# Ledger of designs, part 16: VHH binders against NAD-dependent protein deacetylase sir-2.4 (sir-2.4)

Target 1, 292 residues: NAD-dependent protein deacetylase sir-2.4 (sir-2.4), of Caenorhabditis elegans (q95q89)
Amino acid sequence: MTSVYESLLSDYPDKGVIGKPEIRDTETEIIEKLRTLYNHFVQAKQTGKPIFVLIGAGVSTGSKLPDFRGKQGVWTLQAEGKHAEGVDFQVARPGVSHKSILALHKAGYIKTIITQNVDGLDRKVGIPVEDLIEVHGNLFLEVCQSCFSEYVREEIVMSVGLCPTGRNCEGNKRTGRSCRGKLRDATLDWDTEISLNHLDRIRKAWKQTSHLLCIGTSLEIIPMGSLPLDAKSKGIKTTTINYQETAHEKIVETAIHADVKLILYSLCNALGVNVDLGDDLPDEVPIPLKIS

## First folded at step 4 (VHH)

Design g77 (framework vhh_7qbe_3)
Fold by ESMFold2-Fast, scan of step 4:
Structure g77 (fold): chain B 292 residues (1-292), chain A 121 residues (1-121)
Amino acid sequence: as target 1 above (292 residues)
Amino acid sequence: QLQLVESGGGLVQAGGSLRLSCTASGFTYAMGWFRQGPGKEREFVASISWSGGSTYYADSVKGRFTISRDNAKNTLYLQMNSLKSEDTAVYYCAADYLGFSYTSPSEYDYWGKGTRVTVSS
């Protein structure tokens, strides 16, 4: 049970708050909170201001990847001298949560999706790159340092921190002109700055937001974890879906303590949005909302 | 709502030094300094990334001013050396929960009330 990603990261002592107790909302609590979220989705469609989505590691637990700060999370177990169990990133495939988010995007409820995950699953499920911001990078990407052409690999790039990989650019993909630039990994280390291009894309999309939905994230990592603070200052309401209390629990409108895939799949069902599960069947049955 | 409070302004002689501070009421990602001189538009001075690993300066202040931050104190600093009469202005602290551009005033949503710096000959 080894994690390649954690071994690539530099040694960094402050990983945020880890190992918080899980809270499990009752079915009655879930139904009322999900009704509130449903109303925000309906309003987003009516006003033409889509839901803004922030994704954390909890979205990928259905893909058999461990989270980082949960009871069985990577950093939590590391602090106890243990190792988290799961499949390798190379084997992981998009789950019900990823497919539900894609379905909500296709239906026009969601536009901009920020993922903090480096597993590449949000891209693999088919979220359009122009609406997807992989803010911490993607373990399967190399980028040319000169022309910024992206190379999607079938195997994990074995470095982080925007370091040279030893490969050369094959040509500028945008212009078709020759380029002999060197390729680097696309995955951020603890001290690596988020790109100004990503921050600019987020700012422009944020101006059109009706509601912030934070899914499977503890909100411990800045700057993305601070989006609920900015939302509150601008009169935008936030919903979180996470078993553990987030860093901003007290300021959000709705904190749902339940399984991510259950809530997302139930929301799709309530909105009449079809989720293409392919050959996969969900373990969870959608919670029926009595809409009157 | 995020609040920024500037301090450290005052009267200083040409060639002298002054340090400005800006304390935020909570977390900020992007922070910067802007200034407005008599009869002029508000202009960029300097900005800094959250880690302090990236800093940006207006050409007029490069080599003379140094921007820094102390995240544990939610405080931004501007060390101003070799001050000139043209540095006379009200200096504004700017911040955001999420940095979008380090040199454009339109990308900063939160602003202090300003601190006055007067450089005499």
Scores: ipSAE 0.274, ipTM 0.655, lowest interface PAE 4.2, mean pLDDT 85

Design g78 (framework vhh_7qbe_3)
Fold by ESMFold2-Fast, scan of step 4:
Structure g78 (fold): chain B 292 residues (1-292), chain A 120 residues (1-120)
Amino acid sequence: as target 1 above (292 residues)
Amino acid sequence: QLQLVESGGGLVQAGGSLRLSCTASGFTYAMGWFRQGPGKEREFVASISWSGGSTYYADSVKGRFTISRDNAKNTLYLQMNSLKSEDTAVYYCAADYLGFSEYGSEYDYWGKGTRVTVSS
C-alpha cells in the first residue's frame, strides 16, 4: 500500500497547500490550450531543443495510486483522519500517461524527465535511465554506498533516507570487480538533500530546453516546485497539466485543468506519435486537433 | 523575479569582525558569497547547501569566515573574523533555485553587493 511509504517517512508538519478544489476546463478551453502546447512540441523538434518534463503524482493516478495533495490525496485525507484508496505499489503498472510520455521521448520531442514519484513506474515503462531523474528516489532501488552500482528489485525496499538495507554489494556489474560495499535505499526522506549528480543533470538540461511541461504536480514541494520560476527567469515558458490550481498558475503561460491521460494521449495523436498501449486502454478518446 | 539584498558591510579595523546578511525575496536552494577587491576579478568566497549540511570555502578565508543560513527567514549569513586588508572588497550574494557548485561558478541570481573596507 501507499501508506507503507508514508509510514517510512519522518514526521513532517509542512506538506504544502492541500485539498484545493478541482477545476475542469471546457472542451473549447482544452483545445485552445492544447494547440499552444502542440506548437511548443513542434518548435522543440524543429530547433533541436526538447521539452523538459516534470512529473508529479497525478501521472500515476491512472495506475490506481493516489496523489498526495488532490481532493482524494494522501495528505489531504490524512488531515481529515482518513486513508487514501489505491493499489499496492507492488501491483501498480505503467498507465496511458507513462506510455504517452515514453512515446514522446522515443519520437525526440522530450529528452530529460524529472519524476517526483517514488513508485518506479517511469523507469518500469522504459524511459532510459540516462534521461530519467528520479529526484525523490525509487522504492524498488538499492544503491551501493561504495561504488554507486544500482540494484533494481522486484519488491519494495522497506527503507528511506539513504539508510543501509542490510544487503551487500555483489561487485561492479560493468567491470566485474569485487566490491564489498553496503547497499542503501535510494528514496529521500523529508530532510534528505537531493543528490549533486541529479542537480547537475537538471542544470545541464536547462541549457538545451525550449519549454517546461509540469504534469500532475501541485508544485508545492521545493526545489522542484520552483522550476517554473527558474524557467521564467531564463525566458523559458511553462505549461502545467493539473486539475488543481498549482502554486505558480499566475506565472505560467498555459495552465490546463484536465485529465492528464486525455491531454498526453491527445497530444501524441495530434503529433502523429504512436503510443504502445498493449492491453491498457485510455478512459477517453483523444481530442482531434484540426491545426491545418 | 528572485531578488537578493545584501547588508552589514562597513568600515572595520584589521583583526576585527563583521557579519554580512543576504535576504532573498523567495525560495533559494543553493546560496553563496563572492567578492571583488580593488583592481581584481570577482572571486568565490563560500557556498552552502539548502540544509546547511555542506559548505565550501576559498582557501584564503578558511578558518576565518563561516557561512550559514536561516531558511525560515530566506536569509544567508557570512560571519567574517580576523579580517585582513586583503579582505577589502564588495561582497556579493548569489543564489540558485536548484543546486550549488563546489566552486560557486554556476549561480544565476546576484545581489548588487555590500562594501567591506578593512583598515590596516
Scores: ipSAE 0.059, ipTM 0.535, lowest interface PAE 6.8, mean pLDDT 83

Design g79 (framework vhh_7qbe_3)
Fold by ESMFold2-Fast, scan of step 4:
Structure g79 (fold): chain B 292 residues (1-292), chain A 123 residues (1-123)
Amino acid sequence: as target 1 above (292 residues)
Amino acid sequence: QLQLVESGGGLVQAGGSLRLSCTASGFTYAMGWFRQGPGKEREFVASISWSGGSTYYADSVKGRFTISRDNAKNTLYLQMNSLKSEDTAVYYCAADYLGFSEYTSSPSEYDYWGKGTRVTVSS
C-alpha cells in the first residue's frame, strides 16, 4: 500500500502541482505522435545514441499501484481527505509497460533508464542494474554503509532517508570478506540528496543521447524533472507520455496524452520488438503503424 | 537558452564590501561563482545547492564571502566582505539544471555562464 510509503516520509508540505485534469489525445493525434517517436527510436539505434528514459509513477499504475499527482493519486486524494487504494508493494508485479521498456532495452533502442519509483518493479522486471538508476531508491533494498553491498529483501524496508536499519552487514558476497558495517535503507526522504554515484552515471549517459523519453511522470520533482530544460538547451529532443500536463509541457517537442501501456506496446509492435508478456494480456490492441 | 546576468560589480576600497547578484532567465539547480584576475585562469569562488543546504568556498575567500540564493527570484548572490586587492577580478555566475556541478570546483561541470561583472579593489 502506498499509505505505508507515505507514512515513512517526513512531513513536507511542497509536493508540487497535484490534481491536474487528464488530457486524452485523439486516435489521429496518437498515431502522428507515435510515428514521430518511432522515427526517433530508429534514428537512435542507427546513430548509436540510445534513447534516455525517465520513469515516473504512471508506469506502475498498470501494476495496480496509484500514482502521486494524478486524479486518483496519493497526494491528490490526501489533499481531499481521502486515501489512495491499490495493492501492497510486496504483491505488485511488473506490468506491460515495464516489460515493454525491458524489451526496448534488450533490442538496443534504450540504454540508461532512470526510475523515480521506489516500488522496485524496474529492477524486478530484469532491467540490468548497470543501466538502471533507481534515483529515489528502492523500498526492498538495504545497503551496507561500509562496503556498499546490496541486500534485496522480500519485505519492504521500514525506513527512508538512508538511515541505519539496525542490521549489520553479512559479509561481502563477492570477496567473502567479513564485514560488520551497518545496513541502511536505500530510499530517499524529502531533502535527501541524490547519490554522487547516480549523478555521475546520469551525467556520462546524458552526453551519449539525442532523445529523452519521459514516461508517466509529472516532472514536478527536481532535479530529474528538469531534464527537459537541459535537453532543450543541448539540442536533445524530449517526448513525454502522460495523461496530465507536465511541468514542462510547453517546451517539449512531443507530448503524448495517452495510456503508457498502449504507447509502449504499440511502439514495440511497430519496431518488430517482441515483448515477453507471459500470461499478461495488454489492455488495448497495439496501434498499427505499417512501417515495414 | 538559459541566460545569466551578473550585476553589482564596481570599484571598492580595501576592507570594504560588495554584493554581487546573478539573475537567471529561468530555473537553475546548482549555481556558483568563479572569478578571473588579470593574466590568470578562471578560478572557483563558491557554490550552492538548490536548497541552500550545501555551500562550498575556495580557501582564499572562506570566512569573508557568503553565497546565497533566492529561488523565487531565480537569483544568486555573493556577499563579499573584508575585500583585499587580491580579490580584483571579473566575477562570473555559473549554473546547471541537474546539480552535477554541486560537488565540484571544476568549470567544465557548469553548463551555463554569465558574461561577468568587474570588481576592482583599490588599496
Scores: ipSAE 0.265, ipTM 0.661, lowest interface PAE 4.1, mean pLDDT 84

Design g80 (framework vhh_7qbe_3)
Fold by ESMFold2-Fast, scan of step 4:
Structure g80 (fold): chain B 292 residues (1-292), chain A 123 residues (1-123)
Amino acid sequence: as target 1 above (292 residues)
Amino acid sequence: QLQLVESGGGLVQAGGSLRLSCTASGFTYAMGWFRQGPGKEREFVASISWSGGSTYYADSVKGRFTISRDNAKNTLYLQMNSLKSEDTAVYYCAADYLGFSGSYTSPSEYDYWGKGTRVTVSS
């Protein structure tokens, strides 16, 4: 549950702007904006410069996890003395949005994906770890403090802030001797610095990027919320998909105010990309985008 | 969009002290100080990570200068002690929204710059 994660975090007063009104683009507006996004995806594949993706909590709402700053978000309801409803993190499964992003990655349209979510769903859906930056960590992950080997758990690690968990590393050092390093959680607290390895991977990703796509994020938390500013400084255009106005909507090329899973699934359909939904059915019929 | 405003420069005698400040109009991740003396290229002075947990100094200022920040005020500081005539320069504040891997000592690691504040050390 999101409330469990909230309880593990330190007290931090500056959570950004919360509770903004939802904007709903008309079908005509969605089709026009989706055509612009479709063109960026086509150009990305043609030029060999894939789409760079930033994921926020809105991608996981289809997995019955609440977002943070929407009308029914964790921080919004907390400010009203209420608690957000949702499933336990251990029960949550990748939804249509996660599966669509995976399909676009497999098809070569997307390469580097930054997720701000700690739910582990982007890893669970099968996005390769070499292309996935879990920038705020993963509640299901322990990391060796000595060799940095990762251990994916079936249950959430009940700490944040890179604290020791009490378990020891089972790996071997280059010399063939047991590592015996201590394991720590992999989830950042408000005061925890982002990994230098993650920052280096982001820096390198910009050099091979044609377009930035920010999905289901209010862009209120720095430094990741400032990626559209980085993009602009590099001559790279940004598209956002979010019901609420984002912190940087005035500087982005295209702001789509619609359901994340609808837009991603519709984009896959328009590109001829097959999404393996298994037994999952989308809540809405994909928008038919006729490309003549 | 993001603006950096330096202050605290002035004339000081050799062996004296000055405190420079740089106020940002919004959030910054990594921040640093650079300087340019008369007839010289712009050079690195000091840098600091967002948390203040990592600091870097040019060899010429180690032990004399201290970099610090107050994130609640969006303000960066440079405490300059035991000033030498060689410290005479225009001091520039630099900031980015994302830290890069490495020491934060290269100008190319910063996206935003102030207009500078002049420090003159007499003697």
Scores: ipSAE 0.000, ipTM 0.352, lowest interface PAE 10.4, mean pLDDT 82

Design g82 (from e11 with S54T L98M S101T; framework vhh_7qbe_3)
Fold by ESMFold2-Fast, scan of step 4:
Parts: structure tokens; sequence; C-alpha cells
Structure g82 (fold): chain B 292 residues (1-292), chain A 122 residues (1-122)
């Protein structure tokens, strides 16, 4: 793989459980579980408590980026002395899953979205930054160490761990005076702590949600992998969508073992939410969910 | 359900040392120590981030107490040195599944132990 991200990260032996077998729910099982999820979405909009979403690498597989812990994932293949196949992060574009999540956000079904992905695709698809928490950062962002202004770049920033990039703040045009602060990368290394601002936004989101939806994540890395435990402590139920068994499958209400794109696109179709795919053809036909 | 069990309390002479432990029945992210003296309200003692990289201490204990954690054992520690009569209290372990670095208020923690008593004789 040509991706520089894995090579920029520090050596870290405990990457969580990797390489679990894929579980594939039958169409009947998917329809039953999707109906339960559909009911949570309808209830969320009716009560004004939208769905809280956690995104993992499985959402970006449709963008030709590998996941980390799947059968062909980055860490799984690394443990076997192999490299994962995929496109350059600069070439990757939002897929059906990203576009479906955006459509559900625009329709008022979901509000706060946490992404563990550093690929920048959740921002690129158009999810508003005030509702998006890029908890592990974004490979295309630089941040001023002095004024905290964000700079979205066309190319990947070639460092992680909140390290200086060698560039200076360009904030003078906005304020009429030169900031002259140094820029740093915005991407976390294994030992980098999550920002206090992001943790505060997550805590506030719990007060405004009725359901947690974890999409394309194994839930192996803390603290984000522990969100279903936090949800349970608050009386909030969780649904997971992942081919592999997650770290918290036994405590979640519904575990859907199916393709993320299929479930999200089928959910949009069932809710009557239009997804703007442009010239992209959907990989799957929506599963018909009849409401009587 | 998460259970927290404190141990290590007891009677000690002024100037002495004690080490408190708190073992969680499962995963915890944010952890801290609080205490309640006779006829007083519950007050903050110390807190620690999951990585152990960030710690917070009440001014009254800075330089005397050290908070640490062993995540492999789901255990939080408080090393108390140079103990004073004013340190006499029931010490409570507090935890949350997910939190933030500046947990200094009792209301910010969802899970609590039943406490371990520390008595410092003059």
Amino acid sequence: as target 1 above (292 residues)
Amino acid sequence: QLQLVESGGGLVQAGGSLRLSCTASGFTYAMGWFRQGPGKEREFVASISWSGGTTYYADSVKGRFTISRDNAKNTLYLQMNSLKSEDTAVYYCAADYMGFTEYTSPSEYDYWGKGTRVTVSS
C-alpha cells in the first residue's frame, strides 16, 4: 500500500483484536434488524433526540481504502508480513456510505457524528464541521498552535502526533494582523491524548440523543470503542453495523453483520430519504422494507 | 454493572504513609480519588487520565500524594506521604467509562466505591 499513515505512526504492539472472521447475516436477519434500526430513526426524529453516530474504517472501504482489522485490513496484513492494497488518500473520494450518512444528517435523523477515520472523507462529503468530531484527526489538516485556526490542504500532511510542520499561520488576512503562530499536524499518534474540546462535545451530545449507531468499527480502541458502555450507563441502546464481531457485541441491542453501504442505503430508502450519488452507481439494491 | 472496591485504609501516625488501591470489575476511562472528612462535604483529591500522562491534584495534597494506574489490572492507586491529621477521611474511588482530563467535580463521575477509612493520629 502507498498510504503513508501506517508508516507515520509510532510502533505500538497492542492494536486490539485483528483478523476475526466475517459474519454474514441472512436477508431475513438483516430485514428484522433493519426494522429495529428504522424504528429508532423514526423515534429519534419524532422526539427531537437524533441518532448519535460513531464511524470506523469500514465506512471508507467503498472509497477503495482498506480497513484496519478486517481480513484484508492494514494491521491484520502487517501482522502477517504483508501490505494492504488501496488507493492514495489524496485520490479517495466519498462513497455511498458517506453520502447516505450526509443525507440522514440533512434530513434531521442524525446530528453529532464522531469519525475515527483520518482520511478526511466525512468532512469532504459535506458533513458540517459543527456536527463532526474528527476524534483521531485528519491527514489533510494543519492547525495553528497559537490561534487554533484550521487549514485544509490538498495534500496529506506528512506527520502525526501534533508535531510542527514547518509552516506558519496565515491568519493575518482574517484578523487584519499577523498571527505568526507555528502550524502542527492534526492527526493523533497512538500515545496522543484526544483533545479536551472533542471530549466535551461528545459528553454534551449524550444529553441530546436517543440511540447510538456504530458503523464499520471493531470498537477495539479506547476511549471510542467504549462508547457502547457509556451509552448503556445512560440508558441509551446501541446498534452496530460490522461484518466482524465487535468488542461489545454482547451488550448492544442489535448487531447487524452486513455490508455498511447496503444497510445505510436501505435505511435511507426505507425512510424516504434521497441520497445524492451523482454519477456513482449504488453497489447494492436497497433491501425492501415494507411499512404497514 | 461496574463495581469499584477500595483497599489500603487504616490508622497511621502523622508524618506516615499509606497506599490506597481501587480495583474496577471492568474497563474504566476516567478515574479519581475523593475524600470526605468528619462533618465535611466530599472533596476532590486527585484524578488521572487513561494514559496516565495527565494528573490533577488538590492544592492541599500537591507534593505529598501521587496518583497512578495500572490499566492491565483495572487498578487505581493513591500513594499518600507526609500524612497530616487533616487528611483523616473516608477516601472514595470514582470512575467513568468515558470522560475528560479535568474531572474534579463529584457530579462528573458515574461510578463510585463505598470508601476506605484513613485515620491520621497526631
Scores: ipSAE 0.033, ipTM 0.522, lowest interface PAE 7.7, mean pLDDT 83

Design g83 (from e11 with L98F F100Y E102R; framework vhh_7qbe_3)
Fold by ESMFold2-Fast, scan of step 4:
Structure g83 (fold): chain B 292 residues (1-292), chain A 122 residues (1-122)
Amino acid sequence: as target 1 above (292 residues)
Amino acid sequence: QLQLVESGGGLVQAGGSLRLSCTASGFTYAMGWFRQGPGKEREFVASISWSGGSTYYADSVKGRFTISRDNAKNTLYLQMNSLKSEDTAVYYCAADYFGYSRYTSPSEYDYWGKGTRVTVSS
């Protein structure tokens, strides 16, 4: 359950601004802003400089997981002495938003994707691990401390902070002998530093990037919340999709205040990108873009 | 573009102390101090992680210098004690948005200040 993750984290007072009011763009405003975003996607593919994506908790709300800072978010309700409701992490499945992002990646519009979410849904939907940076980790992942082999589990690993799980590695050393290294969780606590590998991949992604898209994130927690500042310093423009005002609203090119799945599905429709929804039905009709 | 401004340099007697400050125009993940003495290349002095939990020092300054940061002010500090004539240099603040605190090479930092001069008299 979602409350389990919050209970595993250490006590940390600086959780960013919580409980901001929701802003809802009109259909006319959405169409105008979505047209601007559509043009960035077309240019990204034509120039071979794909869109760089940052994912926050708002992408997983369609999977019946709560966000953290929305009106019904984990930290917002905790500040009121309440507990957020949601499905168990093991039950959650990728939604329309995850499937839309995958479809845009497969079509060549998006390449590097950073997810702040620990729910594992971005990996589960099928985004290739070479293009996915699970920057805060993944609750379903154990890693060998000796050989760095990854183990994807069916149930969540019940620790954070890169702590030993009590299990041992089942792999072999290059010599052919059993590794027998200790397994650890792969999920960061508040005071855990981001890995050198992830930081290097983020720095390198800018060289192949035409535009930054921040989806379902308040941008309140550093360092990831500062991506729009890094983008601006490199001459790269940012679009945000979030109901609440983000920490960097005034410096981004386009701030779309609408439902994440509506915007992503509408974008796929406008680009002619097919989204494999399986047995899922979108609960929103895509907004038609009349582009001459 | 991220701007870094160093301050606190000056003239000090051997055995004395100075505190350098570096203010960034915005957020930085990794920050460090480098120095360049007369006729020398730019060399590593100290670095600090975003959380302040990890610090790294050049052997020549270990035990004498202390690096710290105040993230609310976007400010990096270097407390220099027991100064020696060989500490005479222009001190540079270095940063990037997504660095690792163990970076000891100048090429690993994207943003640099213009430097602040420290002169230690005998």
Scores: ipSAE 0.212, ipTM 0.624, lowest interface PAE 4.7, mean pLDDT 84

Design g84 (from e11 with Y97F L98I E102Q; framework vhh_7qbe_3)
Fold by ESMFold2-Fast, scan of step 4:
Structure g84 (fold): chain B 292 residues (1-292), chain A 122 residues (1-122)
Amino acid sequence: as target 1 above (292 residues)
Amino acid sequence: QLQLVESGGGLVQAGGSLRLSCTASGFTYAMGWFRQGPGKEREFVASISWSGGSTYYADSVKGRFTISRDNAKNTLYLQMNSLKSEDTAVYYCAADFIGFSQYTSPSEYDYWGKGTRVTVSS
C-alpha cells in the first residue's frame, strides 16, 4: 500500500478540495484543445520561449501510484475512512507520461519542469537535474546539511520536513574532501518552506516563457497551484490537463479533461517527436491531429 | 492585473513609530518594502516569504523595523520603530508571484504600489 508518505506528514486539516467529479471531453473537444496546445508548442519553439511545465500526481497514476484528490485519491479515501491502494514507491517506474515529457524536453519544446510529486519518477526517467525542480522534494533523496551533496537511495527515506536521518556524509569522492556533516531528508512537510535555490530557478525560468502547462494537478496547493493567476496577470496563457476541475479552471485559456498520457503521447506524435517507450505500450492509440 | 495599495503613511516625530499596510488584489508569494527619498533611487527596506518564516532587512533598518503579513487579508505590514529623519521617504510595496527573500533590487519585483509618504521630523 501507499500509506507511508501520508503517515509521515504532519496533521494538516486544509488539504484543499477533494473528490470532485471527473469530466471527460469528447474526442472532438480533445482534438480542438490539443490543436490549440500544439500551436502553443510550435510558437514556443519558434520564439525561443520554451513551455513551462508544472506536474502533479496525475502524471504518476500510469505508474500505479494513487493521486491525492481524485475519486480514488489518498485524501479523498482518507475522508471516507478508507486507504488508497497502489504499488510501493520503490517498485513504481516512469510511465508513458514521464517518457513523453522527457521526449518533449529533449526536442527543446520544454526546458524547466517543476514537479510537485515526491515519487522521484521525473528524476528516474532521466530529466536533467539542472532543468528539474522537485519543489516538494524526493522521498528517495538525502542531502548533507553542510556540503549539500545528494544521496539517491534505493528505498524511501522514512522522514519528511528536512529532518536529520541519523546518517553521516561520506564526503566528496571526486575532490577527496572529507565532510562530517549530517544527512537530512529532502521532502517538505506542510509547513516547510520551498528552498531559495528552487525559488530563484523558478523565477528565472518564468521570465523566459509564454505558456504554462499544468499536467495532472488539482492546483490546490500554494504556491505552485497559484501559477495560473500570475500567468494571467503577465499575459502568459495556461493549459491544464486533468480529469477533475482545477482550482483555477475559470481563468485558464484551455482546460483538457482527458487521460494525461493520451494527451502527452498524442502531442508528441503530432509534433513528430519520438518517445522511447522501451517495453511500455500506451493503453490508447495516439489521436491523429490533422494540421492545415 | 495584480494591484497593491499602500496606507499608513504620515508625519511622525523622530523616535516615534508608524505601521504601514499594503493590500494586494490577489495572491502574492513573497513581498517587500522599498523606499525612495527626494532625489534618490528606490532602495530596499525589507522582504518576507509567504509563510513569514523568512525575512530579510536592509542594514539601515535592522532591529528597528519588522515586516509581517496576514495572508487571509492579502495584507503586508511594516512596523517602523525608533524612526529617524533619514527614514523620510515614499514607501513602496512590491510583490512577485515567486518573490525573493534575499533579493534587494527593485528590478526583481514585477508588481508595485503607488507609494505612501512618511515624513519624520527632527
Scores: ipSAE 0.284, ipTM 0.657, lowest interface PAE 4.0, mean pLDDT 84

Design g9 (from e11 with G99A; framework vhh_7qbe_3)
Fold by ESMFold2-Fast, scan of step 4:
Structure g9 (fold): chain B 292 residues (1-292), chain A 122 residues (1-122)
Amino acid sequence: as target 1 above (292 residues)
Amino acid sequence: QLQLVESGGGLVQAGGSLRLSCTASGFTYAMGWFRQGPGKEREFVASISWSGGSTYYADSVKGRFTISRDNAKNTLYLQMNSLKSEDTAVYYCAADYLAFSEYTSPSEYDYWGKGTRVTVSS
C-alpha cells in the first residue's frame, strides 16, 4: 500500500508550501460560489470559449490516493518523518471527480485538461488524449525517444526523469522500416523540463479560453501553478476548488473550499449533464448541492 | 503582471565585450533575447530553457554570445564577446509563463522589456 513514486524522485528541498490548514466553506458560501461557477460554464458554452482545466492530486483523493501538500499529503507527512497511506497506483480506479470532468468534457463545457497527476487516472477514465496533457507524465507510460510512440503498461514503469527503460520500440517508421528507438519513462523528475509538444499544445489552447478552473491543486509547482498569474494579465477568470489556500488565493476570482467531487458532481447536475458512474463505485454517491 | 527590465547596454569598440542582464518580476519558464537594428525587424538572438539545459542561438552570434540564467534571482544574462558593428541594436528581453526555448519568433512571446541599446563603434 505504499507508493513507489516518491522513492523514484531525486532529492529536492524546495517542494513549495506544505501542510496549510484546511478551510471549509459554509453551505451558504458553497451555494453562492457554485452559482458563480455555473454561470461561468454557461457563458463559456455561449461564447465558444471552453473552460480550461488544471488538475492536481486532490482530484484523486476519492480514488484513495494521497495528495502531496494537504494535511495528510505525501510531502507533509515526509517532513514529519511519517508515510502517507493509500492504495497502490495499480489498484486505483477513476472516481466521481474524474467521471464528472469527463462528462463536462463530453458535453462541450471543457476542452483542454492539464493533469499534474502521474497516476494515469485521467487517461483511464477516457478523456481523449488529444485534449489531455499529462504535464508531469504518467507512471504507466513508456515513450519511444525516436518516434514518440506511447506504450501503456499494466505495471508502473520503475524510473522517472525520462530515463531509458531497457526496452526497444516495436513500431515502424513511415518508410516501413523498424524504428528501433529506445524506450524511456514518461514521468518527470523535479528538474526535468516539460515536453515541448505539451507546452505548444497548452499555449495554443490557452488563447481559446476565458476561464481557468484549478481543481485539487495547491498551485505550488511551476510553471502550471503560475497559470492564474498569466490568466489575470490576459483577462481570463480563475476559479479554484481546494480545501487549502492555494499560492494565488489573492488574485483568483472565486476560491471554493469544499470537497472536489461534491462541487464537480453538483455542477454536472446543475448543468443537466449526466455522469456515467459505472460499476466501480459504491452504491452510495454523495448527494449533490442543487442550484435553481 | 510579468515585468522585464534590461540593463548593461552601452557603447563599446569593435572586438570588445558587454554583458546584458534582464530581471523578471517573477517566475518565467523559457527566456530569450531579441534585437532590432536601425531600419530592421526584431530578430532572434538566443534563448534558454528553465533548467538551462537547452540553449539556442542565431547563426550570426553562435560562438560569440553565451546565454545563461540565475533562477534564484529571476535574472537572464547575455555575455557578448567579439562584438561587431553589425551587433549594434536595441536588445530586448522576452519571456512567457509558457514559452519554450525553441521559440525564435517574436510572436511566440507575450512579455517584453523596454530594451537596452548596444552601440559597437567600427
Scores: ipSAE 0.325, ipTM 0.682, lowest interface PAE 3.6, mean pLDDT 84

Design t1 (framework vhh_7xy4_2)
Fold by ESMFold2-Fast, scan of step 4:
Structure t1 (fold): chain B 292 residues (1-292), chain A 125 residues (1-125)
Amino acid sequence: as target 1 above (292 residues)
Amino acid sequence: QLQLVESGGGLVQPGGSLRLSCAASGFTFSSYAMAWVRQPHGKGLEYIATISWSGGSTYYSDSVKGRFTISRDNAKNTLYLQMNSLKPEDTAMYYCAADYLGFSEYTSPSEYDYKGQGTQVTVSS
């Protein structure tokens, strides 16, 4: 349940702008903007400078998890004295959006992916951990404080803020010797600093990318919400996909106000990229838009 | 466009102190890691100190550790460098740099995005 994560977080009054109205682009506007994005993907492949991706909670709405700042978002409803509805994190599964991002990564169009989501779905769908930056952590991970071995759990870790969980490390993969280290959660609280390792990986990604794509994020949480400003300073153009107006709408090249899974699945179709949808999808599979 | 305006430099005797300031505009200051870098006359850029976006983490070059303190005021969009026990070797043009992602151990001085003319620090009797 989504209410569990919000209950683990410290009290923090400034959650950014919430509850902005949804904007819905017409089909003609979507096709025009999607053609621009398609051209960036084609260029990225041709130049060997893949698309740099930032993921927000809107990517997981098809997995029946609420976003944070949308009309039915966690912080929006909390401000109204209500609770957001959604499935338990343990039963949430990767949807069409996650599977489309994975397909674009496998095809070489996308390389470095930053996810702000703690739901673990970007890892679960199969994005390689060397290309995935879970910048706010993952509710299903414990990490040894001594040897840094990761433990992927079937149930969420009921702790945030990089705190000891009470479990001990079960061994060291590198040395083969028994480790007696303590395990901690891997999920950030509001006051937890982002890992220096993650920040360095993001900095290096900027040197090898041609375009920033921000998907399903209001860009309200800092420092990740400021990536479009970094892109602009480096001469890199940004596309956003979000129903709500983002914090940086006026400085991005293209702002697409449409359903995330529709845009991503349409883009895969246009690029000739096959998306493995499997069985038991939580998302409705959209009919792809044709770029003509 | 991102703009950084350095101030507070001047002439000081060895063993003295100076406080540098950097006024930031044109970007969300609280979202960026900030750094101080310096360039002695006729030499390359040298890294001095980094502070995280929140101010919770700091890193210093070995040449200034224990003598210099980096700090920030996010409400005022201002970065500071408190310089104590100044030495003639500290004589340089000092630049404020914005690096959303960079920390000293992984970021070369040339990788920072810095704007402005700098502020001259001269340590001489």
Scores: ipSAE 0.000, ipTM 0.288, lowest interface PAE 12.0, mean pLDDT 81

